# VHH binders against Probable tetraacyldisaccharide 4'-kinase, mitochondrial (LPXK), part 17

Target 1, 363 residues: Probable tetraacyldisaccharide 4'-kinase, mitochondrial (LPXK), of Arabidopsis thaliana (Mouse-ear cress) (q8lea0)
Amino acid sequence: IASSLYGVALQIRRSLYRYSLLQKHRLPVPVISVGNLSWGGNGKTPMVEYISQFLVDSGLTPLILTRGYAGGDEVKMLERHLRGGPVKIGVGANRAATAALFLDKYGCVDSSSLRSFFDLHERAQVWTISEKIGCIILDDGMQHWSLSRDLEIVMLNGLNPWGNGHLMPHGPLREPLLALERADVAVVHHVDLITKQSLRDIENMIQGFKKSIPIFYSKMVPKYLFDVKNARSHVALEALRCASVLCVSAIGSADAFVKSIEMTGAHYVDRLDFSDHHLFEAEDVETMSRRAKGLEHKSNCKPIIVVTEKDYDRDPEILKCLDSYTVLVLCSELQITPILETDVDSFNYTLMKALAAKFYVSS

## First folded at step 4 (VHH)

Design s33 (framework vhh_7d4b_2)
Fold by ESMFold2-Fast, scan of step 4:
Parts: structure tokens; C-alpha cells; sequence
Structure s33 (fold): chain B 363 residues (1-363), chain A 127 residues (1-127)
């Protein structure tokens, strides 16, 4: 037993050293990167989840690599959603080292098998799911150039794609616009929440920077709610119809969340916005209770408090302290919206084509 | 330049308490999960306790559950280990460590790579 732990540590060091050399070369499996331009409400994490499920449904085991920022709310949500499936989630600042460790631990699908998979997929769309890693997904890969990527997807928040115009000649907004030159695909998120004219303006701006870039469109679709006291509960969206609702969130796109609640047919909607990634404390719970009581008096109806999944996954226990009110978590999923000549099938084809291109398949 | 500096070790009698501190510098402390390792004479290093970047997820080795408490103060870039009801078998060099990489599993965070350790602080519990 004395040599066992030493042997494991030595094996990890050898694995990292061996695979760290791959940071100067391509990894043995395809790499898809999902990045955001400017604002946190861009749909990056839902897109990572969408791609992961698409790969699993296609018969490939994905490895998601993320930095894990500010308490890991995004990674906790991904793990909760993907639990019970083959998806692997690695968290660490050094994506190359994390990839090397996981490829050593779980193995990877060999190039010959991947080539066969792409050939078969053209004819049968049938593949046996491998326990080995078949694809890597980089969460926020635009900020990390150490790993070669086969597809670079950039997410734009349709509600606020560029921030304000005063940032464009200076600072972070200038870099995101230049990042479009490096992207293979752009996705406009929250397309259902913007006007046709706004969408056209966004499309013209994207094409102005890279004329040939494919543009796809996505939205978040509310599916159900669950009670913070029972995460396995399933509450239909109709529960919010004609209700008084207090929307509480600490996310980058509170407007999209509030609009989603308004669309459920809630009679009274109030909101309490905290800064992105804010960790709720006892004082915040008191503020929520006071706000809910005020809404109760104003609406003459006991309100339901609704929070986002990120808020729940950040700290589910603190939300249970609101025991005088029903507290529900809104569960939504990303859907590719059919606009112009693009739809879910053409988006999925773009993913498969990029994966195939790594193995000299380029139909 | 990442630095982790432990303090608070010493010689104590069984049943007594010690509090270890780890002062971190050279990185954004609030963005990293942290842990305490120990190495007893003739044994391999073992993870004693770990704490997530925000402090919400805490894990302890079975040998110290109910006796040790890990905590952190992100405003001071400091992690602590409160050691109560010390036993002779707790005698070890205690190391502060930074989590570089972890795997997320159904059981929660599984810390896979610790990239930096401090120099260690000796804890001796008299028989």
C-alpha cells in the first residue's frame, strides 16, 4: 500500500509530462471551442450542454473543459444536467494539462475508429457509444490559445451583443469584435427576444467583420420548474399562470429571465437583481423576504419566488431559508431556431463536418 | 509567482487544539479551491480537508471528521484548519495546497491535481 499512492502520483506526473508536449500539436480527438463576445448572457454554457448532448446522441463521449469561475455555478449545473450519462467534466486553468490527464485516465477513441464513425454516420446514423473520449469541448476557449481547435463557435447575446458604442474604440469590446475574424461560426442568442430590425443590424455587423461566417440562431425555452426543497420535483410552467412572481437572480442576463417569466402568463411580476455571480448571504435572504412581503401586500396574493438554475447550483441551501414562500427554480434548454436557410439540422451538420475534417473528410 | 506559507504548527498534548493558517500570494485566491495535506512519518501525503473557491463545498478525510474544521477568508487571501481533540496519530507535517484541476462527478468535486504546496508546518501530538 505504501507504494500504491506514490505509483499513482508518479503516473499522473508522467501522464502530464507526456501529454503536455501535445500543446505544441493537435490533440488525438476533435476539439470544439465555445466562446462569448462581450456579455455573460450569451448562452455559452447552454451551448456547451447542447453540443455535449448532441455528441452523446451521436455515439461519442465528450470531455468538457472549463476554468470554473466564481464558485463553479456553471459547472455544477452542467454536472447536475449531465449526471448519469457518459460526459466527463474537467475543471482547471491549464486546459492542456487537464485534457492530458483525462485522456490518460479514460482513454480516447482511436483515429481509425473515428474515421469509420464519420463514414458510417453519412449512411446509418448508428454508432455504439464508446467509454473512451471522442471529442473535447472547451468552455470559453477564445481566451485560451494553447490547444488547437477544429471548430471555434462564438456566442452573441442578441439583447446586448456589443455593450454600448462608447466601448467599441477601447477595451474589451474592441477585442471581441476582432475575435469574430477567428471564429468559424457565430450564434445569435435570445433571437426570440429581439426585433427583426435589431437582428438585421447584428447580422450586418457580423458580416462586416467576416463576410463568409455562417450565422445560426438560438433561444432559451423554459421547460419546467422544481422546488428548492425537492430538486427531483417537477412543476409545470402553468403553475405561474395568473400568479404573483418575484424574480430573483444573480446572472448576466436578468432581462431575459424576467421576460421568460412574463411570458408564462404571470399576473404580477417583480424583480430583484443582484450582480453576476453574487453569492447570496443571510442579509440577501432578508431582503428577498421583505421584497416578497411588499409584493404580497401590493398584489393581494402570496407571491412565488422564482430563481435561475445558476443561482440554485451556486448555493441551494441558502434558498431553503426562504421557507415562508414557495421558491421555484426555472429550468430552460437551448434550442436552435430555424431562421432563413439555417436550422437545427444545418447546425448539427456543421458540427459533424468540423469533426470529420480533422480526419480528412471534407465533403 | 505562487506562494503558500503555513503557520500555527507546534507541540501539544493529546486532546488539545491548534489552528493552522495558510497565507496565499501570487494568484487570485478567491478563484481556486484549496486543501490541507499531511504527511506522517513513514507514510504518503494524504488529503485531510478541502474547500471550494467560494467556501460552500467542504470535504474531510474520515480520520478527522468532527474534529477538524477548514475555512477560508478570501478578503485576507488566507485558509485555516482548526484542529480540535488532537490525537498522537495526527502527528505530521501539514501542507497547504492549491487545486489546479478537478473532475466533477455525481459525488461532487474530485480534486485530481494540486499544483502548488507550501513548505509545511510540523504538528506533534505527545503520546
Amino acid sequence: as target 1 above (363 residues)
Amino acid sequence: QVQLVESGGGVVQPGRSLRLSCAASGFTFSSYAMGWYRQAPGKQRELVASISSGGSTINYADSVKGRFTISRDNSKNTMYLQMNSLKPEDTAVYYCARVETYEYTPSGETYTIFDYWGQGTQVTVSS
Scores: ipSAE 0.127, ipTM 0.537, lowest interface PAE 4.1, mean pLDDT 80

Design s34 (framework vhh_7d4b_2)
Fold by ESMFold2-Fast, scan of step 4:
Structure s34 (fold): chain B 363 residues (1-363), chain A 127 residues (1-127)
Amino acid sequence: as target 1 above (363 residues)
Amino acid sequence: QVQLVESGGGVVQPGRSLRLSCAASGFTFSSYAMGWYRQAPGKQRELVASISSGGSTINYADSVKGRFTISRDNSKNTMYLQMNSLKPEDTAVYYCARVEVWEYDASGKSYEVFDYWGQGTQVTVSS
């Protein structure tokens, strides 16, 4: 009935109205923002996943909010990894409206229960997970000004921190560097793939803009592979040992992906890079097949094609068209790397302390 | 002002095909997921198909899988529904809708929350 559609529209408008009241008073649960200074390869989505899993393991139900502009590949990856847990994922152009809808539908943990949770967590005691939303995570929150945040994390790609191949920023990089002034925490991603001198240069630049900012370090750790034709069955990384591999990707930084494959002990590694977020088409599949055939001739063995999880989740069906070759998806997770006086424990402590501060220092 | 205008409906015999179009204006079409709803006489409305902003994620109702194909052309601000092998049970008013929120639950199922709808186009499958 037309009245049913009208009723749904009114409910949505009511949620937007409720949000208008919330945005002036902050949301009732902690809000973590994960943003970046440069486009691509910075570890933003893996960090959102890490924080979500950490919160779930700690007993708190997160709501992840994303824009969905990239066709849903990042959302599909998050959903696939977080399936079976209590995580809620909302995709929408207006994060404030999305938050209002989820808070209306699922409810949120009240402040007294949250205080109890943080008190118990500080004492290393077990908390029962509530079905209600206890924390909101903004994927790409630095560009979204409508929601107040309690913790702002900025991700930097250690391989290309400033959008150039140079060790230090120059020229028109002022805006990204000024964004560091808004950040509570900086994380240098792919720290295992850069030189000690490059890392020092990055650290000096960050501290030059905001000397008090905590700096943490992360890397991607390959865990397993799966065949695009059988995603439920894991393939051990040893399958790539002594193999000829063609790395195919359409991501922001292919260098990290290629280096991770080289570290598996593959005998010969070739690469085919597409633009970030490129949707593969039949012509691309033909290009991949030709490149694989060329590699087969050079290496004297049949190559394995390896793609990233984002490429798979963007369109798993198109990859199955590569009938002549084995196509595997590399599955990795973000890990905090112990450097100087920082490690995973100090990072997790920093997260929980920032979230707890919302309920303990404000009267 | 958001506008969604459906076209392509009509009367057709069972087994035939129809192609519906939805022309969108008043917003950045390429930034939003879109969907098709239908409502048959005396029945509740149901989601027929949805498509993500870039076209890479597509969902179909079980009743139309293998028969209907949703697509979009972001350069023309237009969404399509190709309906093949039409059945009398497909008789309904078909609505173009804009997705405000795309929700994923822990089981892997997705749910769309829509904020704008067109006025609908009638599809009648009758012999």
Scores: ipSAE 0.174, ipTM 0.587, lowest interface PAE 3.8, mean pLDDT 80

Design s35 (framework vhh_7d4b_2)
Fold by ESMFold2-Fast, scan of step 4:
Order: C-alpha cells, then structure tokens, then sequence
Structure s35 (fold): chain B 363 residues (1-363), chain A 128 residues (1-128)
C-alpha cells in the first residue's frame, strides 16, 4: 500500500514536469544524468567517475552533483579517486540549489567557449582545460525532475536487473520499468558475470520498453589493491594468486565482489556478507578474525582479508583493528565492454554528440 | 516549518558523561545529513561531529575524537551526541544543525559543509 501510493505520487510529479506544469531549470553548461532502476550493484557511481574522467581527459572540468543518499561512502570514494584533479563534487538534496552555489563560486565556461570546445573535439583538435565548470554530472538524476538534462543514462545490474518488479519498499526497483522510456542510453553492468542467455533476456526487456534505445555494456576491472594501514600503497593483483582469501563486504552486490576475487586466481575463497551500508563494529571485527582463523585452518595457509573500497571509505580505522591479518582493499575501474556493434569509442562518441547537440542542430 | 530542538545539556563534573538529543520536524529527516556545533563565549562556532542521512558516514573534530559518539534514529527523527570523558574545554552551547550542501574541490582538497538550519542550542558546562 505504501509502495502503491509512492508510485502514484511519482507518476503525478512526472506528469506535471512532462506537461510543463512545474518549472524546469536549465543550466548554462551541458548536463549528463546517471540513474538506476534498481538499488545496489548497478555501477552508477563507477559510471559517474568514468564520465568525469572522460570529461577531464577531454578538457572539461566536471561538477558532480549527488544527493549523498543513505550511505555517503560513494562520495568519500570519489574524493579519494579524484584527489588532485580539477573535479568539483556537490552533495545536497536540492541539486538545482547546489548547482547554483557552485556556478556562482567557481564560474562556468561561457557558451561560445563551450561551442568552440565541442567543435574542436569533433575535429579531434587539442583543447586546453579550463578551471571553470564545463559540464555537470547528476548522480541519480532520474529521480530529480527539476533540472533539465542533455543526456539521460540508466544503469542496470546484470546480476539482478529487475528485482521483484515492484517500486520501493516492496523490492529493489527504485521506479517503474517505464522509466526506461525517459532514458537516452541503457548500460548493462557486470556483463562479464552473467550468461549469454541472461544478457539476451535483459536486452529483450529493454527493447520491449523502448525500441532502438542504445544499449552499452560495462564491467568492473580489478586494477590493484592497497593495504588498509597505508592507503597510498600499491599491491599487485598477483598477491591474491593461489592465496587463501576471506571476502568481507557490506555492499549491495556481494556476489559481484566475490566473483571478482575468484577470477584473480585465489585458491580458497570464503566470504562474510553484511547488510548494505552496515557500519562495522568491534563485534564484527571479532567475527572476521574468527572466520579468518577457520579459513587458515582449512586452507593450511594464512588468509588475506579483502574488503571493498566502499567498506574502506565508510570506516578505514575499524579495519586496522584486524592487526593479525593482512587486510587489502580491492580497487576496480569501470570498463565499457565491446559487445556487438558497441564499444568504448562508440560510447564516448555518444556522450560528446549528445552534449554537443545542445548547441547544434543535427541534419 | 523546519524545527530542531536540542535537549540533554547541563552542569557536570570533569570525566563524567552527558547525552544530547536533537528532535527534528518539518522536513524529511532521513534525507539530510546532520551535525553538532558548539560555541564557547567569545569564540567562533566549531563543528563537533556530523553524520550522513543514513548514518554510515561520520566525522568528528580532532578535539572530541574517541570521546564523543554521534548517532541518529531516522524512525524517531532524532539525532544524538554521546559525550564521554568531558573536559572543562568542552564547555559551550551545543547546536543541532541540518546540512544543506557538502562541497569538495579535488584540486585544492578542500571540503566544506553548508548548514541551513540550527536549533536554539543547549548549554553544557563542565566545572570542577
């Protein structure tokens, strides 16, 4: 009943925006929205980071706007990853107000300069990065109807794309599947962890709601690890080869994390799953230690404890209490996977073309 | 109308404990990060602790780390500050505050919280 009333409220709000009965704010720079239809494991935050890095590499300074949602650990992860770069991050429930604050404080690239940038990029010519904001990325923009966007991307978790088929709180779906009608691009995440038949089923469902929507594919690629005692350390993935590993996580897709560790060539893999966004306490550390001792006995070698970046960023200090074991954080990057007629080049082209369309009419 | 009402302040001896509460109304409490500020006479307001909307991300000022614990109960629209091992230097008016915007600039490494609403404050006095 609560879910049904929430669904009605969402449809009324969307209808008001769709028929221009509520005001829409248009910002002076291009806006890319990254949203999701299901909670957890969908690659939304890694995609925001990917787009941010692409924009910086292209010569535009991005502003990432996020609600900060329940966890807040995603923001700390982005801060750690983007440190030293030109990126701005704003966290607030009212994204329009947050955008206005940043645009007033840092300035934005003027419209003529942005038009010149897109012209140069289309011609593969060099552009010098401006310290002023050149593009805005909305983290979870599909739920924020008051800001106009130039590109709407929807992320789907390939391991659990549809959940129960209900709106929250009855299932993991954040909004109705008809939200796909508003999307310009769909991205199936964890494509390397699902069967070809599961992928076809997902593709058929997406196409059923919106014919000819571009579908791209992504995965998380482990790159390195770091020791919780030294966040600047770099530990090669080979450290896990033939090792005994205890996977500890409090995230929305523990299965994806565990499968990633299994694929590194670890000989024994055990897991200890906590609820999404769970804060580790002293009792949890004791449980981890006890589980690690059991694994050590079973495998006849001292296990390495591996946690996710979100778990580390949520509370790095508590993990240091596991003094008897090596505790490593798995660092992964989102990669666009070449499938059918799509690849990283076509995805990047789609991003730039959609943003440039704000200033140009396509013939 | 947004309302933040603090309670639990008082006079206490050094080394003792107090628990402050902040009752929030007039907004969706579970959607906002919250914080505790304090201000001693003639000093600027100091952020003591902050907590994310879901309770998983917590920050403390170095002066209170290990002694104070911030928590929240979204079902009761209430935020708490458990203050242990109180010192005379902790004497201040304590304010509950709502976070409107959190800023990060990766080029400078600067973080900044913009607060939009504060309570009227509750007095904490630690005296020998």
Amino acid sequence: as target 1 above (363 residues)
Amino acid sequence: QVQLVESGGGVVQPGRSLRLSCAASGFTFSSYAMGWYRQAPGKQRELVASISSGGSTINYADSVKGRFTISRDNSKNTMYLQMNSLKPEDTAVYYCARVEVYEYDSSTGTTYEVFDYWGQGTQVTVSS
Scores: ipSAE 0.359, ipTM 0.667, lowest interface PAE 2.2, mean pLDDT 81

Design s36 (framework vhh_7d4b_2)
Fold by ESMFold2-Fast, scan of step 4:
Structure s36 (fold): chain B 363 residues (1-363), chain A 128 residues (1-128)
Amino acid sequence: as target 1 above (363 residues)
Amino acid sequence: QVQLVESGGGVVQPGRSLRLSCAASGFTFSSYAMGWYRQAPGKQRELVASISSGGSTINYADSVKGRFTISRDNSKNTMYLQMNSLKPEDTAVYYCARVEVYETELSGSTTYEVFDYWGQGTQVTVSS
C-alpha cells in the first residue's frame, strides 16, 4: 500500500480528470484571476492581496492559488501579511490540482450559504466567516487556461506597460492582445508615477485592443518601515525625511521603488539595482557596504539602506550582515485610485458583481 | 525533461554519517520545494525530510528528527541530506522528490505536500 501522499496524488489526478472532462473546467465557488499584461512591476501580487482582504472583510474565506515562482518571495510576502487571518494559500504549478486538493480537504461554501451571504451583504449585516472555501483567487491565472474564471483581471505597469519601452507590442505581437481579449477588467498600476499624456496613451492602446473593457487605476502607498534586525519594530516614514538613502532592490520595477523613497522627502537618494529575483550573496553585501560608504562620503551624512519587502522575504538573514548601517524594509499597500468615473467603490462593486453572478448562474 | 539524480549512498556502520546529494535539471529548481523519501524492502515509502523553495521552512519525520539535516543550494540546483548517527532501521533506498503542491503555514495550519517526480533512488545500508 502506497504512502498517504501517494493516495492524495491519485485523488488529485482523478479530481482533475473529472473536472476537466465532466465539469467543463468549472469549480463550485467563484474564481477570480489576476494576471499581467506586462512583465515586472505590474502590481499583480499586491492586487491578489487586496482582493483576498476584500473577501475576508466581506466574510468569505479565500483560497489563493499560486505557483510560488522564483524562490517563493511572493508566497512568503503573502504569508507574512495574511498570517493570523482565515486565508488559505495553495502552492503548485498546476492550479487545478492545487484547487482540487484544497476543495477536497476544506470543502466549499454551498449555494444556501452563498445566498445568505449576498442577502446579508446587501442588507449591510454581519456575516460570520466559515472555514470552508468561499472564493478562489488565481495568482497569474492568464497562463492557466484549464480553470474557468468568473472574473479575469489583467494588471499593467504604467511606468513600463509593454516591458520594452514600446506602447505597442513588438516581436511576439499577440501575447498582450490575447490577454486583453480574455480580460474582464484592466488595471493600470503606478498611475501616480506617470504623466496624464502617458496614461491617455495607455488607455487608448487598451481600448484599441478591446473597446468596452473597464479600466481601473492603482498605486502603491507606503505605510511604514521596519528594521531587518527587528521586524516587530515599526519605523515611521518620517525617519527618511532629510536623510541620505541607498535604495537596494532586485525587483521588476526599481524605478517605482526609488520614486517612492524620493517622495518621503529624503535629501539624497542613491540606488543599487539588481536583476529581478536576484538572490543576494556575500559579494553583493560587500558591494552594498562599499556603495553606502561612498554615499556617506559624498552626502556627508551616514546613509540608511532601504530594501523592498520582496527582497527581505527572499532572504532576511543576509541583509542582517550589513551591521554597519541601518537597513529598513519599505512596506506598501495597493490602493485603487479615483480617476474619471472609477474609484474603489466601483472596483469593489465589480468584485461583488462577479461573486453574485457565479451564485445565480446554473451549471 | 525533469530529471533528479541521487548520489552518496553506500554501506556504513551504525553510528556513522553519510551525505546524500540530489542534482536537479529540466525545471527551475529554485521555484520548487523538495523532499527526501525512503523505502525499505517490503515497506511503503515514507517522507523523511522536506525543504521549501528558499530553504527557510524545513520538516522532518519523527524517526529522523535531530539526526538528519536537509539543505539546498539553489545556485547549484542541488539538495542534500546529511545523515548522522545512522541506525540499522535507516537502511532503505532514498529518493529525491519534487513537490507539486503544498499549503503554506498560516496561524498553525498544517502543511500538505504532493510529489510529482522522483529520482531512481540511492541505496543506504547500515550494517557491518
Scores: ipSAE 0.061, ipTM 0.511, lowest interface PAE 5.0, mean pLDDT 80

Design s40 (from d13 with S53Y; framework vhh_7d4b_2)
Fold by ESMFold2-Fast, scan of step 4:
Structure s40 (fold): chain B 363 residues (1-363), chain A 124 residues (1-124)
Amino acid sequence: as target 1 above (363 residues)
Amino acid sequence: QVQLVESGGGVVQPGRSLRLSCAASGFTFSSYAMGWYRQAPGKQRELVASISYGGSTINYADSVKGRFTISRDNSKNTMYLQMNSLKPEDTAVYYCARVEVYETSGYYEVFDYWGQGTQVTVSS
């Protein structure tokens, strides 16, 4: 009668028991964690995607583990970007339990095969990608029962690195300091949107807490746009040059999005900001239409409405209701920025070296 | 303690409609994806529909697409299943279920809790 319910519960308990024992001796595949040091807009999800693509390009099948959010927009964006590829994305509140279940379901690349992979890559030889899981990426990693990790990356929003009232004069920076103590690498995001002096201040603060931590730098680079009515077609960024643009977003860093649009060469930029993860409703569409008409009168040009990928992935259908205007989605990618002695090659080397270190000891 | 309580079942003629409700308590409802299962006499449980935390991602079994609509109200900790154009083959006990783990591709879902079920009978 309850046999199906008891069977599934038993499966979960068996998987947790099996991999709980393995967790005391470390997971059989490398684990990379991407966490954050600041509120929102820190580049965590784009970095998880960057690392997953790097691993796929290198010949390893990654498993991304995420808690998700009520809206599921970040998870949907990752799924849309990675669809048709070998990346697996698992969603669950307990990352260790989710890892155990996926490793049971799909299997993992054995340690000898992984060692061969790193030997071949060091020697620039061909590796055949396995359908089995070769690496795990944690999108947060700040869980009570965290997995053993081989690389801990902490993301920091260059536009708002410290938040309000979490400075030394108000007591120690307890949570950011703990994150830095656990971190192997720090990444300052949105470096193209801050001054050189602000960047130096951030660097000095990071080094003040953990002097030996490598610091890398990243930005979001607009690549193309697509029309919400024709998501399979690409619109060149040139479409925004000299245009009137209404930026509509419900994300954690609207300022970064607006500045990104301003840098495309748009002459008239207005903005309509909603709370992070806000689900658009018919009344919001009316507000967008009224704001667009106001911009049209002020600029003497019919405006283009531009939204973020997260807004689109949250609810693509509601945006099609803006029939009177062209609605475009801005598609951007995380790029490692060359600053001082760091660049994309040194960052990628750091990833590969950390993963390989799991299987090698210095003689 | 996690509790899932179904209501709205009954006996209806083919072509009619029923609306099932699931009242959830004992956990943060807005943090979990939810689903509806059904089980006909002598058969195994079948997943009918699932809905993500915020209601933006919805999946249906092929047998019910276009006829059933899943929805949720996080302010009331309640999930719904609107069942239209009911057929005799829809006769089953319908269970509310909580999703513990899922894969975004939809190929893998694990449920951890089920309600006691509500009977739906479609007969001429």
Scores: ipSAE 0.259, ipTM 0.599, lowest interface PAE 2.9, mean pLDDT 81

Design s44 (from d13 with S31D A33Y G54S; framework vhh_7d4b_2)
Fold by ESMFold2-Fast, scan of step 4:
Structure s44 (fold): chain B 363 residues (1-363), chain A 124 residues (1-124)
Amino acid sequence: as target 1 above (363 residues)
Amino acid sequence: QVQLVESGGGVVQPGRSLRLSCAASGFTFSDYYMGWYRQAPGKQRELVASISSSGSTINYADSVKGRFTISRDNSKNTMYLQMNSLKPEDTAVYYCARVEVYETSGYYEVFDYWGQGTQVTVSS
């Protein structure tokens, strides 16, 4: 109905105008920003999801704000993962305007209620999740309106921390380092896939520009698979043990994906890499089928085709066209890795301290 | 197709005036909230002024209050920004913007349609 659509647009325009007043002030709830120092495979989206789950488990309703694009695969993946929970997702180039809309529609937890929450949480008491927004998780990319943040986290891809030269041929290190100067926390992603020397080099670079910045470490942990024909199915990782697997992906970190599959104990692993963000077409499906048939002849058993969640969420229907083969989607979660004196508890403490700091002046 | 075309920018000395225009086409101009944004080199894009579909509700950034005036003529599908008492810190690319919104899967997506921008330089 046109009248209904007009009502929504009018409400959004009013919220945008109201935010013109709020833009001069800090947002009423804590804001956590997750940015990146390196391109592709930096763990940004998994980290946003980790923080949102941490907040829900802690009793707060998070609002995720991302630039995204309509139909973007990262947004689709987050929505699929979080659909059953209280997490709200706002997509828009103007994050401030999007925040204003959600704050107007859902309301926010007031500071006295948040103070009560932290008091009860410190006493190990149970707190009921409010439908009102209690925290905002911000994509710190190209923002049109400045939003104050209470915690700035920057993600670094341990496998490709400096873009391997092909992505950023002109002075790109200076701009990532400026982001590091604003950061409260740095996270090195894929630490399980890099050498100890590479990790030392990354740590030295970070400390060279900001000596006191806490460094945390993360990895992706495969948890289960699901069949592209039934997204609610759960297939144990053991299904890949001793199997012949064809890894198909159109992502920025195909090596990490393939290594994850190799670690499952698959007997034969072949790979078919497409360029990042490639939208699969009928000719690609034919290429996949041809490669799978070749692997079948070499291994003397029917291969399983495995894709990434990003590939699935980009276009689940095209993958169903591979109906002569079992096609599974690999589902992984970000895990904070204990290295030196840092671990998941110290990371979670850092998040909780940042949330509390907005309402309590610490000495 | 949505089109927003800015004009009226230029080089001017401090204390002088410029009038920016935004010609809109490809949509029903009178139905949309409109705004002027600016971006100086090395700075984040900021809202300068906004105006409701009817012109009855207007907002200004603190830095330009009392100096800039936003207006619109729905019969001409045009929005204006009258800039008086210009300062060197007003030097920026000025963008005309329109808000478009849609909702899917329980989330809201807001994105602005932007013009190409017009350069305003305030210098001696």
Scores: ipSAE 0.000, ipTM 0.177, lowest interface PAE 13.6, mean pLDDT 77

Design s45 (from d13 with S53G G54S S56G T57S I58T; framework vhh_7d4b_2)
Fold by ESMFold2-Fast, scan of step 4:
Structure s45 (fold): chain B 363 residues (1-363), chain A 124 residues (1-124)
Amino acid sequence: as target 1 above (363 residues)
Amino acid sequence: QVQLVESGGGVVQPGRSLRLSCAASGFTFSSYAMGWYRQAPGKQRELVASISGSGGSTNYADSVKGRFTISRDNSKNTMYLQMNSLKPEDTAVYYCARVEVYETSGYYEVFDYWGQGTQVTVSS
């Protein structure tokens, strides 16, 4: 069979070509990747922040690598939150190149010191945090083949796990589902906002692709608000109790944001949902003002406008144009939610195990 | 919007010279520091040379000092790397990059926009 022999030759050629192209860069410190399985609102950036804070608390300086696409809202939010601490943030489409710049500038913790640190599992051994990089966190690293990683975490939006709400068997497998084959752990985000049956359906689907994959759970916990006119202001969540609130957002999980506001005890809640990453313009401000006036008539109370941190960091100045209303930014943090009492400890243990694995596996 | 296009790579004998060019568009070229990076097979990407927005300051990796010269022409939105006395270990893909480093409250935020790269091979 001539066509069969030709096909074998092509397969061999493609394998050799792919082999030479799949040369992944090994970094001198452990690498954790946080990717998304579903579109928008999956908790990826909050998870990166959670991991970075865990590493700092453990005595390691993390370097966060992110792509820096148009808007830069994720980068600005991380910088604002992590300012004054030891975390380093590198922005660039080529994470390997950005990592090289930071590793050259700051240096890295040597393998012997890291191995001793992880072997002892003692956070109290390091009283002062080194400027040297001890771990790298890739924001949106799932599709990035140029860097080897020691732990692949995939985030999944529990409110909309499969994007269009269309699951198999409607057509061939979607690339996001096949990404589970590369994942070491899966995290279902917004677990507090979905039904128990919905969660079981998501778990069954995940396990259908990879039976052995650990599944963890996370939620966003509102902590405080600040006024757009003064980013250093601190407004207690209590300020929203019994108030009329207009929720304005241009994010991937508008439902989660609105539900968070409803849970503060706001009496009247209205919403204006813009497309994910939408840049607010003058006409949008006019629309917000008109909706606020409408809500004021309906509730017989002057409403408070609440936006997300991403909306604020995307363009703080445009929001100040709503000067006839109080405009507040809702500040939340990611929490690993225990379905079992040990889930948080198990997640933190998984991070530590992955970091230690670099020193016991040929790399 | 930001676009960087490298040219001038090729195959040369040891001891010869090459001049790389990088044409930039989509930003105010004179306001940004620029750099040349290279990546050899199986190695991490490394900074070779950098130049300030005005061209008044340059920096070089120890391995290329005295052999390579970085320069820029802000009127043409173009950066150059003159590579003299090339060695086999200079074999790599060379990337033009826009580098903006911000120091804020003890942290550095680095924005890197990269070109497609140009191959330089120094045959033995």
Scores: ipSAE 0.000, ipTM 0.173, lowest interface PAE 14.3, mean pLDDT 76

